# Ledger of designs, part 3: VH-VL binders against Laminin subunit gamma-3 (Lamc3)

Target 1, 177 residues: Laminin subunit gamma-3 (Lamc3), of Mus musculus (Mouse) (q9r0b6r508to684)
Amino acid sequence: HIRSDFRHGAGGWQIRSMGVSKRPLQWSQSGLLLGLRGGEELSAPKKFLGDQRLSYGQPVILTLQVPPGGSPPPIQLRLEGAGLALSLRPSSLPSPQDTRQPRRVQLQFLLQETSEEAESPLPTFHFQRLLSNLTALSIWTSGQGPGHSGQVLLCEVQLTSAWPQRELAPPASWVET

## First folded at step 4 (VH-VL)

Design t02 (from s03b with heavy chain S31D L103F; framework fv_siltartoxatug)
Fold by ESMFold2-Fast, scan of step 4:
Structure t02 (fold): chain C 177 residues (1-177), chain A 121 residues (1-121), chain B 107 residues (1-107)
Amino acid sequence: as target 1 above (177 residues)
Amino acid sequence: QVQLQESGAGLVKPSETLSLTCGVAGGSISDYYLSWIRQPPGKGLEWIGEIYYSGSTSYNPSLKSRVTISVDTSKSQFSLKLSSVTAADTAVYYCARDEYDFFTGYYFDYWGQGTLVTVSS
Amino acid sequence: DIQMTQSPSILSASVGDRVTITCRASQSISSWLAWYQQKPGKAPTLVIYDASSLESGVPSRFSGTESGTEFTLTISSLQPDDFATYYCQQYDSYPWTFGQGTKLEIK
């Protein structure tokens, strides 16, 4: 799997608006402060991009530390590739808990064509074409809930694949036709 | 410079309701958790409960049936009512404000000076 | 409820000493621990939060460490102003719970 855990820095993630870097990220050893404004998105570094077809049908998992007494803000995942773009909503939402301690929760975004999880549904072949040359993977939010500042701490991002990435995998030339 | 100040009757009779108010000056109560903590003479600290400025509350299960905490944002105050008091409720009562830091969580950063409430006939 | 146990209950020390007091949680609290100092007749004041983070304005001779469910507060060179009762508090899970206190007194 491809991961960012932010233990040693922002790991190449950037705040962008209209694809242009806008303002510096706030970072700690626990993660990135995810306080996005209108038109802003948090954009993934190159290791999440390119040919990601092995991630079709697999989740992108965000681990968040949410504000006391609250639930995560409405976070969406935006994908661009091969001239296509779409936004995904989480496939599973954590149960709300009324506690004053910060909570660590996970949001999963399935990389597949469903109306439940996409603002702009694509036919299967277009979705797989998008994943064949992913040019952007971004996190954004569409609003705030009551008692929120619209901010959470992003602790980890994982792009799951059907086959775990191996650093020393055999060259493609060793694969038989 | 944030200051918290407890006020209320220092003597309450057994079976009656203990009522205290905490005034918050020099800072906001919006987006903070506000707690009550007590300390019987010569003993340790016990958390009673908390309130968020929206009115959401959490209480110590050992006291939940007797405790009510309320907030008045227009007066920058929050209050504690503890019903059916006994001699075991004699303590110094503190109010406290919780600092939330996105990186470190939250903890009690400001405490009132405390007010002694004695339960006696 | 999470039980917080402090040791020792009373610690006698001299100015200039290195002093360590300990706090054990009955279950994992993953660094969600604060240390408070309380002088007679006064409210507690925050010393350490998030197990090892020094509160602003607190002297650098104070430090906190953690190892599993064991937490320590260390004063590297004890000063007269440091004689007080110290409490640990977990803020992992409701209800918030405090240790029973460690009274640091003059030897």
Scores: ipSAE 0.014, ipTM 0.491, lowest interface PAE 7.9, mean pLDDT 80

Design t04 (from s03b with heavy chain F102W; framework fv_siltartoxatug)
Fold by ESMFold2-Fast, scan of step 4:
Structure t04 (fold): chain C 177 residues (1-177), chain A 121 residues (1-121), chain B 107 residues (1-107)
Amino acid sequence: as target 1 above (177 residues)
Amino acid sequence: QVQLQESGAGLVKPSETLSLTCGVAGGSISSYYLSWIRQPPGKGLEWIGEIYYSGSTSYNPSLKSRVTISVDTSKSQFSLKLSSVTAADTAVYYCARDEYDWLTGYYFDYWGQGTLVTVSS
Amino acid sequence: DIQMTQSPSILSASVGDRVTITCRASQSISSWLAWYQQKPGKAPTLVIYDASSLESGVPSRFSGTESGTEFTLTISSLQPDDFATYYCQQYDSYPWTFGQGTKLEIK
């Protein structure tokens, strides 16, 4: 799996912005603080890029920690590759819940071109080409104010690849010289 | 009203282990980060390390080889052990709590009163 | 480690004065900075968090600002109760580090 868990820092994630107000990432050992302004995107490090065709039809999973009484912000996942771009919304949202405790929630983004959550869907061939040489994977969110209080933490990002149901050990009969 | 209070030996001999405990009253330690911070006489503050109530720890690299922090949720307390002490470890030792660990928060909104530990023969 | 440098080390002022103390980080810490007040013989108390947010119960004469890696704590009209040592602290990266303190004393 390709994973960022932010336990030791930002892990190479960076705020991408074409604007004048470039900002460094806000990190704690619990995760990255999501507080992106208009025109800003959180950009993934190189390990999420390149040939990601094995992730076709698989989810990108974001784990967020929201404060008591809070809800996940509107998050989009943006993919760029081979001169193409596609934005995805989560395939489902966690149910609203009254709680006095902070919550960890997961958002799943299915990497497929026919999703109703996709903005400007791509033909399958073009989407496969995009995944064959992924040049950017970015997270965008809105509805976050300036400062840190009342925001949500990004605790983990996982890019899932197609794998067998279970790992299979080689047969006990295999012999090597 | 949350109150933190340090307790432990005030005088420690060189090469011995310094042991302190912080009791938390009037509030829970669940879902909080708990830190030890020290201040040598007339000098500034130095963060020693922290523990999450689950037992996960982070230590200042300058002290990591000598520091152990532990938590006892049943007693609502956490403890510091600093081994192989020298005169340089003479300081007021504070415990502190951050109640916003589920957002971003490593500013210390609750502090104990501090306890002076003197290292001398 | 991130180094936090405070200036001045000692600041002499009179009641009613506007005072400003500065803290500079050796690298970017975003807004992950707190200011603490420490009176002689007592534990530090939180004044400002997230660079500019006033802690509940702290008088409105206290304010914080940020510009890049430079942070300031301002007291708009100094009161007798404000004479103390002030510390900044970054909480961007382990280990957490403090400035060496600014002692605010009576002129």
Scores: ipSAE 0.012, ipTM 0.470, lowest interface PAE 8.6, mean pLDDT 79

Design t07 (from s03b with heavy chain Y100W Y107S; framework fv_siltartoxatug)
Fold by ESMFold2-Fast, scan of step 4:
Structure t07 (fold): chain C 177 residues (1-177), chain A 121 residues (1-121), chain B 107 residues (1-107)
Amino acid sequence: as target 1 above (177 residues)
Amino acid sequence: QVQLQESGAGLVKPSETLSLTCGVAGGSISSYYLSWIRQPPGKGLEWIGEIYYSGSTSYNPSLKSRVTISVDTSKSQFSLKLSSVTAADTAVYYCARDEWDFLTGYSFDYWGQGTLVTVSS
Amino acid sequence: DIQMTQSPSILSASVGDRVTITCRASQSISSWLAWYQQKPGKAPTLVIYDASSLESGVPSRFSGTESGTEFTLTISSLQPDDFATYYCQQYDSYPWTFGQGTKLEIK
């Protein structure tokens, strides 16, 4: 798996607007403050890009720290590759809990064809093509940005890959005497 | 730097009300959670309850019927009242401040020195 | 209530030793666990918060780890000032609860 855990900094993630890097990220030991303004995206570093076909059918997992009683803001994952673009929503949403401590929640974005609510679901072949040369992986939120609704920390991003099949190298047949 | 200091009677008779005050010096109580914790002699720690500077309280269910915590922001202090005391309430009582943030959370960062309250006739 | 089971109750060790104290929660508490050090006659002081984060001013020989509902406090090279009673505390759910304490004493 490919991970960013933000323990020692922003790890190459950048806020971008219209393809151009904009403002610096706010970092703490607990994570990145996910406060995106309209038109801004949080863009992944190069280690998440390139040939990611082994991630087909697997989740991208975002670990967020949300305030007590809070829920994550609407978050979308945007992928671009091989001339294709796709926006994904989380497979499920966590429920608020009534405690005073903030809580860690995970949002999972399943990398497979989308048929529910998606306009013209992307067939498996085209999704595989997109993942064959991933040129962008970005996190974005709907709305005006920080202060419009509750704030959250991004604590981890994981791009999950299927375990590669062990290379089977059966020995050549022994020659009979 | 911030200092917390407990004060109140060190001897309380059975069935009466234990009353303690915690003064906060060198810092604000605004936007902090303020807790009472006790420790019977030779035993472990028990959380009694907490108050937010706005007056919102949370109490340990085992003590809820007997405990009241109040805050006085103008004096930078908060208080504990525990009614109907018995010998089982004999303990060192600590006040503590939680430097809590809604996104990162933290536990008790500043404690008072503790004050022994003995329940005896 | 969430029960915190701490072990051992007493741990005898020598200066320079590596020691580990364990705390188990009766249910998931995420990483909402703190470790406190209490010297005789003194108030507890925070050592570790959020299961593994070192409190400012605490020596780097202290570390915390987590695995599910099991948490550990490790002191990599004991110093004379480290002999004290240690308590874990969960702050996931009300009421906040503490372990019974581990008394670290000189062998």
Scores: ipSAE 0.016, ipTM 0.564, lowest interface PAE 7.0, mean pLDDT 82

Design t08 (from s03b with heavy chain Y52W; framework fv_siltartoxatug)
Fold by ESMFold2-Fast, scan of step 4:
Structure t08 (fold): chain C 177 residues (1-177), chain A 121 residues (1-121), chain B 107 residues (1-107)
Amino acid sequence: as target 1 above (177 residues)
Amino acid sequence: QVQLQESGAGLVKPSETLSLTCGVAGGSISSYYLSWIRQPPGKGLEWIGEIWYSGSTSYNPSLKSRVTISVDTSKSQFSLKLSSVTAADTAVYYCARDEYDFLTGYYFDYWGQGTLVTVSS
Amino acid sequence: DIQMTQSPSILSASVGDRVTITCRASQSISSWLAWYQQKPGKAPTLVIYDASSLESGVPSRFSGTESGTEFTLTISSLQPDDFATYYCQQYDSYPWTFGQGTKLEIK
C-alpha cells in the first residue's frame, strides 16, 4: 500500500490551482490542515503516481479528523493520466452522528469507472490506460469551496494495491474433467 | 501600506453590465484573496465573490449567473462585471482583501473606499 | 446559507456607557466570526476576528465573546468615535454572510 500519514510533515503534498505554482500547507502532528478554497486542489507526491493498475477496483482511503459537531466537506478525488481525467465521489459516506469530541472519519474512493463512482465515467479500456500512467492524484471539494469550517485535518491517505493473488484451487470452469 | 481603490462608471442603465476595477498597491496581489462586497443605500453588506491571482473564483450563489470577476496581475488589478442590472443593484461597491492564512484568514482586513453605482434610466 | 441575525438593530447610548451587541448564527460556525465598524460615508474597518481576537490598532475597550452560536461585541466605555454601525460576518462556510447591522447612536 502507498501511504501518507503526515507524522513528520506534509510528505510532499502541495496545494495547486490552475495557473498557481505552489503554496505551503499548514502541518501539525495530527495531520495536514485541509482548507481548500475555490479552484484549489491538494496534489499527491510522486509515490502515488505512475503505474497504478494494481489499484484498479481498490479504494483510496482518506482519514479525516472532523471538529466537534462538524461534518466532512464534500470531497472528490481527481485522477489524471495518459491525457485523460476523471473525478470520483466517495463510495460511502460516514454515518452522521453529533458528538462533542473531534472524531475521525474515513472516506473511500473506489478506483473504477462505473457511473455510480465517477463524475464523468470512462470506458474500462480508457480507465485502465489512465491508471497505467497516473500523472496526478488530487483532492478537491465540489461547489464554491468549504470556507473555514470546511477545514479538517487530513490524517492519512492510502492508495490500496491488490495483493498478489495467492495460489488457489482453479475455478470449477477451468477443471479439466 | 496596502491600498485598494475602486473605479468605474457611477451610472448604469437597467439591463446593461456594471463594470468596476480595483487597483491594489503596497502589497503583492498574489498573496491575497480579493473580494467584491456591496451595500445598497441604508442596508447591510452582501458578499459578491472572490478571486485568487491564478483566476480561480468563488461567487455568491444569489449572483452567480450574472457575475464575473477577473484579475490582471500585470496591472495589479481585479475587476467585477455584473450583467443584466436592475434598480436592486444600486449600491456602494467595495473591493476588499482577505489574507489566506489557515489559522487566521478569511476576514477582510483592508477595504477600498467604495464607489456608488446607481442603476437608473 | 448561514444566516446572521444581529440585535438590537438600533442602540442608543451615552459616552462612558458599557454596551453589548449580539450576533446569532443559524448554525454552528465555531469561532469563525469577525466584527466590523462602519462610520457614515466610510468603508467598514475590522475590529475583532476569530470571535475574540482584537485587530491591531483597535482600542482595548473593544472585546468579543462567544457562547455556542451567539456572539457579542462589547465596548467597555463608549467614546465619541465609537458611534457607528457594527456588522458581524461569518467565514465558516461559503457564501460569506453578514448580519444586518447594529446602529450605535448618541442617546
Scores: ipSAE 0.006, ipTM 0.484, lowest interface PAE 10.6, mean pLDDT 80

Design t09 (from s03b with heavy chain Y53W; framework fv_siltartoxatug)
Fold by ESMFold2-Fast, scan of step 4:
Order: sequence, then structure tokens, then C-alpha cells
Structure t09 (fold): chain C 177 residues (1-177), chain A 121 residues (1-121), chain B 107 residues (1-107)
Amino acid sequence: as target 1 above (177 residues)
Amino acid sequence: QVQLQESGAGLVKPSETLSLTCGVAGGSISSYYLSWIRQPPGKGLEWIGEIYWSGSTSYNPSLKSRVTISVDTSKSQFSLKLSSVTAADTAVYYCARDEYDFLTGYYFDYWGQGTLVTVSS
Amino acid sequence: DIQMTQSPSILSASVGDRVTITCRASQSISSWLAWYQQKPGKAPTLVIYDASSLESGVPSRFSGTESGTEFTLTISSLQPDDFATYYCQQYDSYPWTFGQGTKLEIK
């Protein structure tokens, strides 16, 4: 798996608006403050990019720290590649109990073109093309208020990869007639 | 600058309710979490519970059925009530302030000096 | 609940020594750990937060490190004012829990 745990820095993540770097990130060994303004996105470093087809059908997992009684803002994951773009919503929402105490909350974004989670659904073939040459992976929020309302700490990002199935080699005793 | 001070009866009879108040001076209590922590003589620290200035509370499950924490923003103070006390509740009781900071998380940056409460007949 | 276990319970040392105190969490708490110093008859005071961040006003001889679920507090060149009981505390999840304490005493 490809991960950023932010223990040693921002790890190449950047705030961008319209593709241009904007203001600096606030960082600690606990993570990054995910306080995005309108039009801003938090963009992944190059290790999350390129050929990510092994991640098809696997989750991108965001680990967030939320305040007591707080909940994650409406977070979306944006993928770009091969001239295509797709925005995904979390495949599941945190338990209400999990949001009532200061705690880690995980949001999972299933890397599929399904309409329920995707704001701009793509045919499967086009989504596979996007994943074959991923040029951007970004985190965006639709929350707007200043201050702590809707803000969370991003503690970890994981891009999950499945090992492809391998056929076992034929036994040494097999011979061709 | 910020100072916290506990007050309340130092002696409580078994089965009665222990009641303490923490006054906060030199700063606002808005946007802060205010906690009660206790320490039995010669032993370690135990977190009792916390309250946000808006009135929302979180309690240690081991004490939840007996604990009530309340806040009075007009007096800049918060209070602890612990019901049905026994000798096991004899401890120094501290009030403490913490602020959830998205970069650093929770930790107690200011503590009161503590007040000893003895549970005895 | 997350259990915090400190070792040793008592540590005897001399002025000028380098001492290390350990704290182990029963499960992952990331870096959400603080260290407090408590002198006899006094309230605890914050020394380290976020596992390795030095609190403002605390001498630079104090430092913290982490490795998985194991955390250490190190005091280089121990001073007379450093003899106290030290507590670790996790703030990963409710309820907040403390270690049982390590008493640093004069050898």
C-alpha cells in the first residue's frame, strides 16, 4: 500500500487552487489541518500518481481526527488522469457514536465508477484509462465556515493496492505430448 | 495568566454527594474543554470527565453513573458532583483546562492546585 | 479502554545522569501522548505533548521519542529540580488514561 502518515512532514502534499500552489499547510507530527477554502484542494504527491490500476475496486482510506461532537466536513476525493476526471464521495459514513468523542474517523473511498459514490460517473473502460495514468489525486471539502466548524486533522492517507491473482506454474511432472 | 482554583467541602460522609467548583481567572472559558482529574493519596491520576463551555459533557465510563459536570459561563466556573461516595473516592481533585487543537490534539496545559476531599464518617 | 504501562516504577539516579522513562500503550495511539511532571504536594505540569513536542518554558534537556506503541521521556544531564514523579497520558480516545507513574528519586 501507498501511505502518507505525516509523521515526518507534509510529505509533498500541497494546497492548490486551479492547479496552482496556494497557501502553506499547517503540520504537526499528528497530521495536517484540513482547513480548505472555497476552490482549494489538497493535492497528493507523486507517489500516489501514475499507474494505479491495481487499486481498482480498492479503497482510498483517510484517517481524520475530529473534535468532540464534531463530524467530518463533506469530503470528496477527486481523481484525474488521461484527460478524465471523477469525484467520489465516501462509500460509508462514520457511526454517529464515533463522532461524539475526540477520535479517529476513517473515510473510505471505493475506487469504482459507481453512480451512488461518484458525482461524475464514467464508463468502466474510461475509469480504467484514468487509473492507468493518474495525474492528480486531491481531497476537497464543500464546507465553508471559518474557525473550527467543519475543520478536521488529516492523520493518514492510504491508497490500497490488491495483489493481482497469479496462476500457479504447472507442476514439473507435466509434459507436453 | 490563566489560573484555575478548586473549592468545596474537604470532608464528605459516605453515601453523600461530593461537590466541587473550579473558578477560572485571567481568561475566557469559551472554546475550551474543562476537565476534572483525581489522585488518591500515593496513587496515580484518573480522568473523571470534561465539559465544553456550551454544556456538552464526556465522562469516564467507570464513573459515568455517579458524575455530573456543569458549567456556568456567567461566573467563569464549572462544577463536579459525584454521588454515593465511598472511602475509595478519597483523593486530591484537580480541575484542568485543555483545548482541542487540530495540530496538537488534547493535553492539559493548565491545572488548579488541587483540593483534598476525604470521605469519612 | 487504552491501558498505559510505565517502567520502571522507581528510578534512582544522580545529578548529571541521563535517564530514560518508558510508557507503553495497549493499542495504537499514534503520537497522541503527553508527559507530565509532578513534584510532591503540587499539581502536575506539562513537559511533552504530541509524543515529542517540548512545552514552552520547559528546559531543552527534556525530550520525547516514539516507536510504535512505545514512548520514552529522556532527561539528559539530570538536575536537582528534575526529581519528581512522571506520568504519561494518551489522548487518542476517551476515556483519557494515564500511566501509573515513574518516581525519579535521588540515588
Scores: ipSAE 0.014, ipTM 0.495, lowest interface PAE 7.9, mean pLDDT 80

Design t10 (from s03b with heavy chain S31D Y33W; framework fv_siltartoxatug)
Fold by ESMFold2-Fast, scan of step 4:
Structure t10 (fold): chain C 177 residues (1-177), chain A 121 residues (1-121), chain B 107 residues (1-107)
Amino acid sequence: as target 1 above (177 residues)
Amino acid sequence: QVQLQESGAGLVKPSETLSLTCGVAGGSISDYWLSWIRQPPGKGLEWIGEIYYSGSTSYNPSLKSRVTISVDTSKSQFSLKLSSVTAADTAVYYCARDEYDFLTGYYFDYWGQGTLVTVSS
Amino acid sequence: DIQMTQSPSILSASVGDRVTITCRASQSISSWLAWYQQKPGKAPTLVIYDASSLESGVPSRFSGTESGTEFTLTISSLQPDDFATYYCQQYDSYPWTFGQGTKLEIK
């Protein structure tokens, strides 16, 4: 599994916007202040990139801390690789809760072709190609609360990978004494 | 085309509660913040507060103790209540919907026509 | 709260003039600033957003610029329809705040 828990800093994550300079991330020991404004993307460091085919069909998990009475902004995951690009919506959304305490919620993004969730659906072989050389993994929002810069903390990002299939040990008769 | 329309009593007595409703037609309110903004005669604009369709609210700290905003998604409308009014609350009251663009963020592009509320005994 | 200060409060001009209205924020708001036009008895209408982006349907004679916490709205060649009160608004931080307004009137 590849993880960023932000305990010791921003961990190489960067805010990017088309046609504008990067702005600095605000960090605390609780996480990154996820105040993404329109047109901004939070871009993953190199450890999330490259050959990620073992993550096919597995989730990317975001852990967010939402302030009292708040809801997470509508977050999407953007993937680019091998000349292809797509955007994924969460596979499940937490329900808003009327609470006075900050709460942690998880958003899961399944890395597979789902026509309802993908904004540009890809055939399976193209999705596999994209994951074979992942060049960008970014968090962005299709909508956000106005002026709520600093209302949500990104506490953890996990890229989940499947373990390789294990072969059965050879029978004793296949091994010479 | 999105249209917002304010309605409610135009005259409120001092110490009573001002109550207004904004109807939203021609568009969804599901993923938008909905605001109340006021303008006293001959003066500038003052933001009162906002609500999200889930019921989450943010209020101007100067008015927070007196303001309640509520939303009715089945009727595509939201409402303002301002308690303990005085002559200083006499203003044209506007409702507005924030317009979101992925690249440029939020701003108020859709405004109601405004409704004058006079506080007088 | 973020204070928005506009200057001048009143600007007298003639059709065909180039006019500039200034708005200053008391702290950094990045580019999170909009300009609205309000005619007497009417609701405000959006002219500029994101400090310099022209709203769809607004004439190209309108433009916005930014430099730090100072923002300007420029009308390059005034038309009769442009005489109105103009307000700037920051949408960086709660509470949203507006400038006091600049009344653009005929000489």
Scores: ipSAE 0.000, ipTM 0.453, lowest interface PAE 15.5, mean pLDDT 79

Design t11 (from s03b with light chain S31D Y94D; framework fv_siltartoxatug)
Fold by ESMFold2-Fast, scan of step 4:
Structure t11 (fold): chain C 177 residues (1-177), chain A 121 residues (1-121), chain B 107 residues (1-107)
Amino acid sequence: as target 1 above (177 residues)
Amino acid sequence: QVQLQESGAGLVKPSETLSLTCGVAGGSISSYYLSWIRQPPGKGLEWIGEIYYSGSTSYNPSLKSRVTISVDTSKSQFSLKLSSVTAADTAVYYCARDEYDFLTGYYFDYWGQGTLVTVSS
Amino acid sequence: DIQMTQSPSILSASVGDRVTITCRASQSISDWLAWYQQKPGKAPTLVIYDASSLESGVPSRFSGTESGTEFTLTISSLQPDDFATYYCQQYDSDPWTFGQGTKLEIK
């Protein structure tokens, strides 16, 4: 699997925006501060890109440290590849935290074309083409405010792959099947 | 640069409601927790409760039934109401901004000067 | 609620002395502890956070340590400006609780 744990820095992640100046990314020992504003996305480094078909039907897992008494803001995952784009919502929402101390929560994003998890669903063969040459994997939030995402720490991002030691059914779009 | 200022009546009659306001200048109240802390004369500090700019609150269980904290982001202020006061509520009342830092956790980095509220008939 | 107990309640010292103030938690709080300084008639100010981290602008003569549930604030060479009451505060578990205070006074 492919993983960023931010223990030694931002690990190549960058804030990307359209029509505004670049701004600094805040890093801490435990992770990356998500201070996204309207039109901004946090973009993954090259190791998350390229041929990711082994991740079809597998989760992207975000580990977040949220403020005391809070829940993560509405976070979405954006995928781009082969001239296509898709935004995914979490497949499950964590229970709200009820303590004052910061807690870690995980958000899972299933890499599939199902409409319940995607804003604009793609036909299976188009989604497989997108995953065959992933050119961007980005985190963004639909909730906007001066401090809305600035209090959320991104501790880990994992792109899960099908295990080669398991006998798995091949996707319908693989050329040889 | 950030400055907090308490205001409100310094004398409250027993059984009435104590009401204080904290104005925040020179800094943001968004993305921070804002707390009320009190100190009876000659004694230590007691945390009363906190509010986030969204309106979410948390109160000290010992005071929860009597305390209401509210926030007005447009005026950059937040307020404390403490009902059914007695002589035991006589104290200097401080407003404070909760520093929340994922590296270092939670603590109070900015405090108002404090305002004495005396409960007396 | 987590109880915070400070010792001594009053500490008399002279300029140049090394002084240590202790704070004990009734249960484990990891390193979620801050120290505040309060001068007469003024609001408390932050000195140490996260048990041992020095607040920006605070002189390097101040330091904090932890050992289990015991925490110390040390001033390596006491200055006239350091005479004040010091409070510890835990932020491991809500409600936040403070120690009863240690008054550092001139010998």
Scores: ipSAE 0.014, ipTM 0.474, lowest interface PAE 8.2, mean pLDDT 79

Design t12 (from s03b with heavy chain S31E S56D; framework fv_siltartoxatug)
Fold by ESMFold2-Fast, scan of step 4:
Structure t12 (fold): chain C 177 residues (1-177), chain A 121 residues (1-121), chain B 107 residues (1-107)
Amino acid sequence: as target 1 above (177 residues)
Amino acid sequence: QVQLQESGAGLVKPSETLSLTCGVAGGSISEYYLSWIRQPPGKGLEWIGEIYYSGDTSYNPSLKSRVTISVDTSKSQFSLKLSSVTAADTAVYYCARDEYDFLTGYYFDYWGQGTLVTVSS
Amino acid sequence: DIQMTQSPSILSASVGDRVTITCRASQSISSWLAWYQQKPGKAPTLVIYDASSLESGVPSRFSGTESGTEFTLTISSLQPDDFATYYCQQYDSYPWTFGQGTKLEIK
């Protein structure tokens, strides 16, 4: 699989707006502070790009640290490739839990033909084309939560690849009597 | 400069309720946790409980049945009530403000000067 | 509750010395540990947070390290203003707990 754990820096991730880098990331060994503004996206480094068809139907997993009493902001994953773009919502959200300590939560984004709520789903063929030459994988927020719950630490990003289908063994040899 | 100041009766009779107030000046209590911590003479620190400016509280389980913390954002203050006191509750009582920072976590950034409360007949 | 154990209880040292105070957690607390300095008759003040991060305004001679459940506070060149009692505090799990304190005194 492909992952960024941010232990040694931002690992090539950068904030972009309309394809241009706009401002530096705030980093610590705990992760990256996500405080994206309108038009900004956190863009993945090259290792997450290219031919990602083996990731079809597999999750992109984001590990976030949310503040006490907070919920993850409405994060979306944006994919671009072959002149196509698609925004994915998390496949499941953890339940909010009131706690004094920051909590680690995981958001999973299944790489499938779902579209942003304002758009129709992509046909499977077009989505496969997008994954065959992924040119951008970006994290953005579709809205800002009020107060401290609008900010979160990004602690890890993992792109999961399916195992190649195992080759079938050839038929057993037969010996004539 | 943020200043925290404890106030309240320095002498409380056994079985009565200890009541203290912490005033916050020169800074905000909004979006902060506000804590009470005590220190018996010659001993170490014990966390009593905390309140978020919204009114949500958390208490040390060892004191939970006797403790109430409240906040008054219009007066920029928060208060401690500890019921059914005994000589074991004699201590310097501190109020403290917690700053939460997503890059650095959680810590007490400012403390009041402390006020001695003696429980005696 | 998480138990915090400090060592030593009393440390005698001279100006200019390098001193190290240790704090051990009874279980993993990640890096969720702060160090406070308390001078006689005064409230505690923050020195280190997040195990190794120096509080703004605190002299660079103070540093913190972590190794598993063991945490240290080091003063590289002791100054007269550094004689005080030091407390560690975990903020991993409720309730917050403090070590019993280390009194740093003049030798």
Scores: ipSAE 0.012, ipTM 0.478, lowest interface PAE 9.0, mean pLDDT 80

